# Designs tried in a protein design chat: VHH binders against F-box protein At1g48060. Part 28

Target 1, 365 residues: F-box protein At1g48060, of Arabidopsis thaliana (Mouse-ear cress) (q9lnf6)
Amino acid sequence: MKPQEEEEKNENMARKRSKSSSSLSIPLDIATDIFLRLPAKSVVRFSCVAKHWSSITTAPYFTNSFETRPNLLFFFKEADRFFVVTVPKPNRRPNESVSHTSSQILDSYQTPYPKHSCFTIKTESVHGLICFQRGTKPIVWNPTMRKFKPLRKPDKSWESLTVFLGYDPLERTHKVVAMPCDKASDECRILTLGSADQESWRTVKTNYKHHPSRGNRKNNYGPCRCINGVLYYLAEIDRHRLIGKFAFLGHSNVKNSLPMWVLEGEKKGEWSTYNFLPLSHYDRRLEFHFKLIGITNDGELIYVPNTVFKTFEVIYIDPIRKTFSLVKYEGVADKGFRQRNGLGEDKPLRGIQYSPNHVETLLSL
Key: E = the ipSAE of ESMFold2; O = the ipSAE of OpenDDE; V2 = 0.75 times the mean of E and O plus 0.25 times the DockQ between their complexes.

## First folded at step 15 (VHH; framework vhh_6qgx_2)

Design U3 (from S2 with A33T S107K; at its last look DockQ between E and O 0.81; V2 from the best seeds 0.00; counts 0 for: pae E 7.4 > 2)
Fold by OpenDDE, look of step 15:
Structure U3 (fold): chain B 365 residues (1-365), chain A 122 residues (1-122)
Amino acid sequence: as target 1 above (365 residues)
Amino acid sequence: QVQLVESGGGLVQAGGSLRLSCAASGFTFSDHTMAWFRRAPGKEREFVAAISWSGSYTFYTDSVKGRFTISRDHAKNTVSLQMNSLRPEDTAVYYCAADEWGQSDSKYYDYWGQGTRVTVSA
């Protein structure tokens, strides 16, 4: 039996044993089912109420099973505060070519922002975690749990590095990948989160010396994406740019088409290029005010405002069905939001970074 | 050597007030978020309040909002917790902590004081 099967068996046995004792307690299976259906916030609250609930919510079987719908998470810095907002993606309306809807935010909070830090998304949200770096130190963030975990420097000799976050679907573990970015290298460091040796970096050689991109905050595109356990990222090899999956925005000088690279078949690793209609096709006025930040798991292009003032709207376009959805999110950037948070009324929200397809996780860092 | 030294704890009646102080040394005070944690008898350590490195922003656990005020003095390298309208449930050992992140989880704080006992009588 593979160690994972034994752990599952042991967890299942532990589940069975806990069924016997207290007549007054909700059976573990029922409790588990209930918790899996609750918002993450509620689960966390319940975990604080009783140790037995905490034991459930911290168990690997639960944390691995707890998955929410993909949402849009965005964050921004204001002075020494870190603002985090999660908004839901509306359901598709298959019968409407054009829709305008309003939605409430799912969650909003603020935390202290560390001094001398500049967090830039390196990878999209990967199974609920986001990776940053502070200088040469990687940082893993769980937005749901509002926890940051600084990691050790991958290599003492590295002066400049980039960090990516991946997920191994077989091992069901997050992996942090670090590479030097000041020079072409065939060396990477991998750290597996949750392992007994969480502080140990494994050295892996790549097939080619390459220079991974650090990403550009201005482009709001993470330089890396994890798809089915594989990291796709932008790198330079011998003066050639290898564009990973995020190459959605080919600045094609072609005003009338949006070239998109699509991974064909999860298993084959083959990429196809498709030309989709640009935002201007749907509304010419919007192209100047909105920018593409990514694609939802269900294939909708996500456009966000270039500048956020009094309102926050997101455009979702299905390029295949040629549907357009404008969603206004209430409670963000409006007068009330600003007043409650001590933000200026006439100032744009600056430096907003977006993480599409964000799911909540209760994983302890 | 890093030192956080708490003071100001004591016995107080319900509805009373106390002011805790923490003197910090051995690290760059201005780079750290300062926080107060507390541990009640038989309970785990919990977050109470934090103040950003700049001193511009404060954070509180819900149970102390409106009653407690955290402040810091950069010139003196001190952080204070004004506790008003104290309740028996506020009885705990209060700890001063320093962290660059100012998180609510005590696990991530590198620097801790020895604590000062606050007892609120009914």
Scores: ipSAE 0.259, ipTM 0.649, lowest interface PAE 1.8, mean pLDDT 83
Fold by ESMFold2, look of step 15:
Structure U3 (fold): chain B 365 residues (1-365), chain A 122 residues (1-122)
Amino acid sequence: as target 1 above (365 residues)
Amino acid sequence: QVQLVESGGGLVQAGGSLRLSCAASGFTFSDHTMAWFRRAPGKEREFVAAISWSGSYTFYTDSVKGRFTISRDHAKNTVSLQMNSLRPEDTAVYYCAADEWGQSDSKYYDYWGQGTRVTVSA
C-alpha cells in the first residue's frame, strides 16, 4: 500500500469513528498511533474537527514523535508579505544516473512580515524550526504551524550577536544559542524552547574564548550544523578558522557549564577533506545558471537557479552514486502562482532564501 | 497612552450590513498589522480578519470570506470592517487588535480594544 493510500485510509477511519460517536470511544493510545502515521496537513485537519483529537495532537509525546520526510523550503519577502513554499525532495530511482522530473509543491502560503525585519540573517532548519534575528532579538519560526515567536534579548549589554539553533535528541527540545560576534568571549547564552515558565536565557561558559566566524554572506553567521545534540560551527582564534563544538545532550534548564571544544581546522589532519565535483562536471550548460545552496542529509548537493522567473527547477546531485536529478516544480513562479499571490508577471522573484532538510513539526511556539 | 476604540456596532437584521471602525492612537500605526477578532456568547475569541501594515495584504477566516472586507486609512489611523450579508452566527463582540507580526492567533497581538457589540437578528 502506498503512503498516499495509507494516508487516505487512516484519515477516513478517524473521520468515520469521530462522526459515528456522540463521544470519543477510540482508545487514546490507538488514536495516537494512527495520527503519528499521518501527514502534517491531515493531523491539523483532524485536530480542527474534534476537541479530543486536538488534545492528542498538541500533547508533548505526540509533537515529539511526529516527524515527516525532509523537504526543501523556499521563501522570500515581497513588500509586507512573507511567501513560503515547501517542495518535496525527489525520490531516488536506483536505475537512473540522470533524471528529469516534474513535481507539485507540497504547500504554499503568505503571511504578514514586520516592516523593519530582515530574514537574510537566519539559521538552518533544525528539526522543523528556523531562527532569525531582528537586531539582537532572536525570532523562532515554525514554518509548518506558520508561527513566529520573538524571544527576549540574550543580554542587554551585547551590541551584536550570532544566533544558533540546536536540538537535544535526549530531551527532545530545541536550544537557541547566542554568542557575541564582534569579540572573543568564553560565555554564551542558551534558551530551551517549549515552556513559557522555563523560557529564560542561562549563561554557559566555554572552554576557550572565541567568536563565531563571519562565513558565507547568505548565512552571515557562518556555516553551522547540529548533529545528535552537538552544535558544530565555524569559529575564529587568532584570525584562523576552527570548527567549534558545543554539546548540550541531557542537560536540563538548570544552569550548567557545558564543555566547549575548539577543534583545530583542516590543517592539523584531525579532519578529512572530501572534494566534490563542480556542477560543470555533470552538465557544463548549467554552470552559469545554478548555484549550490546546500547538501541533503543523504549527501546530495542541491543547486537552485540564479534567477526564478517563469519556472522553478532544482538540481540534486549525489556525488558518490554519480546521479543527477533535475526537478521542475509546478505551482510556483508561474503565471498562476503570481496571479493568486498578487505578484508581478514581468519580474523575477527576488531575495529568495532556501532551507534544505526541513522536516515538518507540530511543535507549538 | 495606547488606545484602540471600536465603533459602529449595533442591531441589524440577517442579510443586512454594518461597518465597524477602530481608531488607533499611542503607537506607530503604519508599523502594525491591524485585525478584528470576535467572541460569541460562551465561546473563545476567534480570528475574523487582518490587514498588513501597508494595506496591500488581507486575510480572513473562512466563514466571513467574501462577505467581510477589512481596510485601513493611514491618514486617519483607522481600520474598518465592512460586514455584508450578515448572519445570526456573526453575532458577537468584535475586538480591534494590533501587532507588528499580525498572525491569526490572538496570543500574538499586543494591543486590544474594549470591543463593540454586533447583534444579527433572524
Scores: ipSAE 0.013, ipTM 0.458, lowest interface PAE 7.4, mean pLDDT 72
ESMFold2 (binder alone), look of step 15: mean pLDDT 83; pTM 0.850

Design U4 (from S2 with A33T Q103L S107R; at its last look DockQ between E and O 0.62; V2 from the best seeds 0.00; counts 0 for: pae E 9.9 > 2)
Fold by ESMFold2, look of step 15:
Structure U4 (fold): chain B 365 residues (1-365), chain A 122 residues (1-122)
Amino acid sequence: as target 1 above (365 residues)
Amino acid sequence: QVQLVESGGGLVQAGGSLRLSCAASGFTFSDHTMAWFRRAPGKEREFVAAISWSGSYTFYTDSVKGRFTISRDHAKNTVSLQMNSLRPEDTAVYYCAADEWGLSDSRYYDYWGQGTRVTVSA
């Protein structure tokens, strides 16, 4: 037993010495473990310094592991700059019914944006990407990598469209889906990001002629969600309101027609409703100053302030456990933030948009 | 027909200055971010500087910060690059580019000039 342990110890020491004799390289699995413990902005910064590190941080294994850190993203325009702030979700406290805490922002930056861009018509954040529209031109955004990718128009003859963003968990690729929204149609266009043909659109026939629900464009709620490779959205067939399903395939058959199911409305009385406690249940004053913007993947309701002046607070409510959490985020909207970004001290931040369930992804667009 | 026409290149001694200009036509100038890229012999094009569609915001690659200044003139539809304290490493063909988004990735620019040569002697 001692000889076996001594021999094994000597082999481990020999491996260590052999690795120490390597010039400038570090074994990929060790470097990967180190990088996975770093904040996203640090990983991006190191990836810019050397190509060796970039090969690690762009590998599918690494990027998939990094996408598991969900956050709240908010962004707004000021003059011709686009400001982006990422804040962490609070630690869940299942044994607390009411919580008030403070937290630091994770990241903030600014970038230019094109004139006449509309950022109120957007998808939800899907595995770290968001898709906007500029007329009929879709634009994919990776907030973590600070990159926008304008896509070619899905169809030159379409005068209007709705864009959806989905994720195929088998291929581990994003899909952009465009549908005409002014007339019922059984055709849509799909584009796979990160493939050799990512700049080309494929025509996909749907099972039913329909059009997507228009939703509330002012509030940018987006009546859609992608779950386990299936895009769910509101649709209409002959004036019947339905939940549309669009299933993605994890295969090279992206050029083929994908199956799409449109669920007709169920009989009256077969649907269940759930009435959440209103914000005024916790404090009546909050209802006049906060608005509901969405729900986390864990089922928490998210309320944000109507006006952001000197402080930024967010309310998270778990409607099942009946819990309330208010988080004050430091490092945004305050005097220091405004000074660093050339913003006026007497001016509230305007036109703020939010994307819950944002995971940080290192995907290169 | 979209055109971007660069001018102002030439030969200059290290430490000297040059001003590049780019005249734009055939598209709505006020809707586009304007940028300069450069290509040194044997290398790919690299980003140098960009100016937003309003002219309010400028962006520079690190190696030129403090030495180069980008500006635009909406009345003349021109963008300029003032290059000061030039170094031999700045020797390249300089290209004017236009894009609605103003990204630093050359793959996304729709419109390009033919380039103007800048040579910086030791």
Scores: ipSAE 0.005, ipTM 0.382, lowest interface PAE 9.9, mean pLDDT 72
Fold by OpenDDE, look of step 15:
Structure U4 (fold): chain B 365 residues (1-365), chain A 122 residues (1-122)
Amino acid sequence: as target 1 above (365 residues)
Amino acid sequence: QVQLVESGGGLVQAGGSLRLSCAASGFTFSDHTMAWFRRAPGKEREFVAAISWSGSYTFYTDSVKGRFTISRDHAKNTVSLQMNSLRPEDTAVYYCAADEWGLSDSRYYDYWGQGTRVTVSA
């Protein structure tokens, strides 16, 4: 039995044993089920109420099982504040080709923003975690828990690096991958989160020397995507761009098509190019005001405003079904939001970064 | 050497007020978020309040909102916590902390004071 199976078995046995003795008004199994259905915020609150609840919510079996629906997380900096907002993806309306809906935000908060820092999303949300870097220091962020974990520099000699975040579905662990980006290299450093030696970087060699992309703040496309435990990322080899992710090939001069790379089959690792209809097909005016930031797990293209003033709308397009959904999110960027947060009324929200397919996790960093 | 020295703790009656102060030295004060944490008997250390590096923005745990005020003096390299309407549940050792990131998790703060005891009697 793999150590994880033994731990699960031991946890299950501990669960069974705790069923008998716990003067708990609610059986552990029922409590677990209830907590799995609660918002993460509520679960955290309950964990503070009683030690026995905390024991449940911090247990690996629970943290691994706790998963919410994928949502859209975005954040922006205002001076020395970091604003974080989570908005829900609406359900698909299969019978409507065009829909306009309104939705409330799921969560919003602010936290201090460190001086002399510039954070750009380097990765998509990977099972609830996001990875940043401050200079050459990787930082793992759990937006749900509002916790940051700075990591040690992967290599003392590296002056410039990029970081990726992956998830191993077999081990059920997050892995931080670091590579130099100032020179072509076949060296990679991997740190496994939650391991006993969380501070140790393992060295792995790649097959080829390559230059991974650091990503561009303007292109909210994360330079890396983790699909079924495999990291796909943009890199340069011998002056050729390797597209390793579900990538929108830039502005093809082809005015009327959106070329996309699609991973064919989870197991084959083969990519195909498809041409989809651009946003302008649905409304020519919208193309000037919205930008593509990614794709949902269920295959909808996500368009966000170029500039956010008084309202915040997101467009979801299914390129296959040719459906269009405009969602207005209330409570973002509006007068009330600005007043509550001491933001100016006449200024756009600047530097918004987006993380699609964000799920909440209670994982302790 | 980095030093954070807290002062101002003591015994106070419920509903009373105290002002804690922390003097910082040995690091670039203006680059760090300053925070107060507290540890009650038998409890874990918890976040109380933080003030951004610029001093422009403050953050509080929900239980102290409206009662506590954090401030900083860049000229003196000090951070203060004005505590009003104190409650017995506010009884704890209060710690001053400094962090470049301004994290809410105490595990990640680089610099800590020795703490000052605050006791609120019923």
Scores: ipSAE 0.209, ipTM 0.628, lowest interface PAE 1.9, mean pLDDT 83
ESMFold2 (binder alone), look of step 15: mean pLDDT 84; pTM 0.857

Design U5 (from S2 with F59W S107K; at its last look DockQ between E and O 0.02; V2 from the best seeds 0.00; counts 0 for: pae O 10.1 > 2, placed apart)
Fold by ESMFold2, look of step 15:
Parts: sequence; structure tokens; C-alpha cells
Structure U5 (fold): chain B 365 residues (1-365), chain A 122 residues (1-122)
Amino acid sequence: as target 1 above (365 residues)
Amino acid sequence: QVQLVESGGGLVQAGGSLRLSCAASGFTFSDHAMAWFRRAPGKEREFVAAISWSGSYTWYTDSVKGRFTISRDHAKNTVSLQMNSLRPEDTAVYYCAADEWGQSDSKYYDYWGQGTRVTVSA
């Protein structure tokens, strides 16, 4: 099916279904295939036409099949509005040493933002979700569905905590992990996202008393990453800083503890190191205008401009293949974007945060 | 004791106007987004309009854009919904709600009023 033919077929099917009062229906598997080929924004729009279409887009097999290429999220607040922009990762051949390209943004929107919230502490984007903290209260965000879901406090007696977000690929569920951070503990709380009955915090013991270590506050991508059902995070045991490891793999029925393996920073065996070339190696002028904010799942370094005023450019560097790519994203920061969104045209955008490796998800919070 | 009290409902002719008000008490009004939802006979409750805690940002469901205007008065702790160019399809019970986030999904709102009926005759 060609993209244009698929779009025209989808439009015709939606029009026929929305105007029909009969029980005639297109087979479910054909309708599902059509919806899976649409952008997420279009799927939401079409699902409002009839209950049959809505039941397709909310079914587990549809939401589990609706995954796209990882994107970069770009977001900031202005007064009581929260702006979100999604830009695609460049799709370039790896044998190109240097490239300069232009690309369109995928999506942008505004949403209300609470008066007292602070989004400076957040997790990585994990299978389409991001978790913020408001003090000791976790808040889960689905940027695709434009929803925030506050969770109850993990423990009323904890005066401080840190929250991690993970994904168990065997169960295909997200897990929120909370650990006390004011003193060492061998207890944490885990919540599996899902139905309301399954969103109770449970206590899990770890192999070691420890507490998570907060990373550099200027690095919004924090001290953690979830890879194949394993959460890696910075931790402290007896004043030593190290990397903690927390495995989720199929642990929905674990009663009292989950395995945790702690890596010391000064293991007798040597750590593998990779010394990245500085940005100034490629162009001296870039080093004072760009900053490193993260790494893609494919191992590319991501540099964003220090200031976003009239243009938005991102640099992607693969340090293994030694490639450099600069992408100018159109549809953001320019005059049209600012006018459409009621933003000032003579000042840089302020307080921008980024989340790499974001995939779209229709998961309902 | 949190209380949201709607007023201003009634019967109006198609094409007419009506202004709903909601008086809030028992919570810090200036910290909350305010919203209006409605439930037509035989229908599920739906989002109508919301206004941010500062009053600077408003948003509306598509069917009411350009006809309805939400506003708030911080001195009187009230939120209002000015409804112009009313249609029979706007007939519903209208509910005032409050939440920190102001999202369009009703399950996230902490506080609700009892509702006020609006009937639009042909």
C-alpha cells in the first residue's frame, strides 16, 4: 500500500463509518493496519469518530505495535503554559563524514502548567513516558497523549526521595521506582503503571543499603538509564560513589526483593573508557555556542545550542564512526512559530529542556 | 470544606446568550486551574473550557471555540463561562471543576460542583 493510497483509503473508511447507521463494518485487522500507518496525532483525531475506531486504538495489541523512530523532545515553560516540540532524529547514511540538513518538526503543542511545579528533576524518556518529581510526589508524563498523571507519595514518612522510571520488556510494563535519598536504605518502592488496582506502591528490598546520588544539576538527563529491563543509576555506599544496577526482568511476582548488583568505580579490572573528541575538533566556533545534552540509543552525542532565538540547530556526532551531522529544524523558534504561540519575537526562548530517545506511545495514563 | 457553587443556568432560545458563574471556597483559588464540563442527556461528561491559575491561558473544546469565553475573577474567587450563539446541542448540565493541572480529562480534577442546567430551545 502506498502512503498516499493508504491516506486516501483511511479518509474514505472514516467518512463511511462516521455516516453509517448500519452494523456493516470493515474487518478489525484491516482497520488496525490502516490506523497503525497514521501519525499519532491523526490516530487520536480519527478515534473520536466512533466507538469501534476508539476500541481499535486503545487495544493492547495496537498500543504495543505503535512505536516509531526515537525523537528529541524540546520543552519549556512560559508563564502558566508548557510548550512541547518534537523533532526527528536525522536519517543519514553512516558513511557520510559531514552533513548539513534541514528538517521539519514533527509536532508542537501547549498545555497548562501548575503554579508550583518544577520540572528540573526528571527521568529519561523511557518507552514514551517521562517522570517528574514535585517534592516527594511523582508525576508521570505522556508527551504523545499530552497527559500528566500525578501519583500518590511512595511513603508518607519519607522526607526526600528520588524517582526512576523503568520498563520491563518481558512484561511490557513501565515501573516507577522510588528510593530514599536522605540516608542509606535497603528498601525501595515500586509501582507498576496500569489499572488503578495495580498502581499501589509495593516495598522491595535491595541487596545493599545505599542511596541514589544526584548527578550534575545542569545535566537534565540525570544519573540513570534503563536498558533492556535493567536500571543503571548512580549510588553511594559507605561514602563511595558507584553505579547501581536494578533488574526488572519479569519481576511482577517477586515478593520481598529484587536482585541489585552494585558496580564499584575502582574495580581491579580496568573500566573501558572512550575519549570523545571535543566539539572544537570539528569547528572551534561551535564549542562556545553548543552544549552536550545526551546520547542517542545508537550512541550518537547530541549537542544543542546554548541559546535558541530565531533558529534551532542540533549537532549529532557518532564518535565511533566519526561522523558529524548538523540539522536545522524548521517550524520552531522562527517568526511563524512565535506568532502562532503568542511568544515574543525579540527574546531567546528561556529554560529549555531536552529528552532524547523519545518514542511515541498511545499508552493511556 | 471545599465548595464549588454554580449559578446562571436556565432556559434560553437558540442563538441567545447565557453566563454561568462558579463561586469557589475552601481552597486556594489562585493556585488552581478552573474548568467547565458538561453532560448532555444520554451522553458522557465532556470537557468544555478551562482557564489557567493566572488567567492568562484558556483552552476550549472545538465545538464551542469562538462562542464560549471562560474567565476568572481572583478578587471574588469566581470563574465564569460566557456562552454566546447557543445551539440546542449545548443543552446539558454544566459542572465547575478545579485542579492544579487544568487537563481536559475529568478524572484528574480534584474538586467538582453540583452542576447547573442549561436548556437551549429551538
Scores: ipSAE 0.093, ipTM 0.566, lowest interface PAE 5.2, mean pLDDT 72
Fold by OpenDDE, look of step 15:
Structure U5 (fold): chain B 365 residues (1-365), chain A 122 residues (1-122)
Amino acid sequence: as target 1 above (365 residues)
Amino acid sequence: QVQLVESGGGLVQAGGSLRLSCAASGFTFSDHAMAWFRRAPGKEREFVAAISWSGSYTWYTDSVKGRFTISRDHAKNTVSLQMNSLRPEDTAVYYCAADEWGQSDSKYYDYWGQGTRVTVSA
């Protein structure tokens, strides 16, 4: 029996044994099912109420099964505070070529921001986790649990490194990948989250010496994407840029087209280039005010405002269906939001970073 | 050597006030959030309050909101907890802790004081 089957068996046995404790007003299976249907915030609250609930919500079988719909998460820093906002992606309206809708925020909170830190998204949200780095120290963040886990430096000798986050669907584990970025290297360090030896970095050699990109804060495009357990990232090899991710190649102002690299077939690892219509095709005025930040899992381009003042609107475009959806999110950046959070009324929100396709996870870091 | 030294604990009647102080040394005080935790008899250590590295942001556990105030003095490398309207349930050993993040989970804190006992009589 594979170790996973034994763990599942042990978990199932633990589940069966827990069924016999007469003290649970609700059977474990029913409770589990209920919790899987609740918002993450509610589950966390319930876990604080009783130990038996906590035992369910912290169990690997539960944490692995708990997954929410992909949403848009964004965050920004104000002084020593870190503001985090999650907004839902609206459902597609198949019969409407153009739609304007309003939506509420799913979640909003603030957390302390460490001194001398500049967090830049390195990877999109990967099964509910986001990876940052503070200098040469990787940081894993669970936005749902509002927890940050600093990791040890991957290599003591590295002066500059980049960190990526992946997920192994077979092992059902998150993996942090670190590479030097100051020089071309074929060395990679991998740390598996949740392992008994969570502090140990495994050394892996790549086929080629290369320079992975650190990403640019201005370009809300994470330098790395994890697709079906494979990390795709931008790197330089012998002065050639290797585009290893679903990438939007620059605003060719000239050709009125949006070039897009698309991974063809999850298994083939082949990339194709497609030309889509730019935002200006839908509304010429919007191109100056909105920027592309990524694509949803269902194939919609995500455009966010260049500057956020009193309102927060997101544009979703299906480039294939040529549909346009403008979503106004209420409760973001408005007067009420600013007053509640002690933010100035006349100042734009600065340094907003976006994480598309964010799902909530209850994984303990 | 890193040191956090708490003071100000004692016996107080319900409704009374105490001011705890923690003196920090051996690390860069201005780079760390400071926090207070407490452990009541027979209970686990719980988060009470924290203050950001700059002192501009504070947060509290719900049970102490409006009653407790955390503050820090950068010149003296001290953090304080003003406790007002004390209740018997506030009886605990109070610990000072330092963390770069100031998270509510005690497992993330590397530096701890020895604690100061606060007893609130009915």
Scores: ipSAE 0.509, ipTM 0.785, lowest interface PAE 1.2, mean pLDDT 84
ESMFold2 (binder alone), look of step 15: mean pLDDT 84; pTM 0.856
ESMFold2, look of step 17: ipSAE 0.063; ipTM 0.540
ESMFold2 (binder alone), look of step 17: mean pLDDT 82; pTM 0.844
OpenDDE, look of step 17: ipSAE 0.006; ipTM 0.274

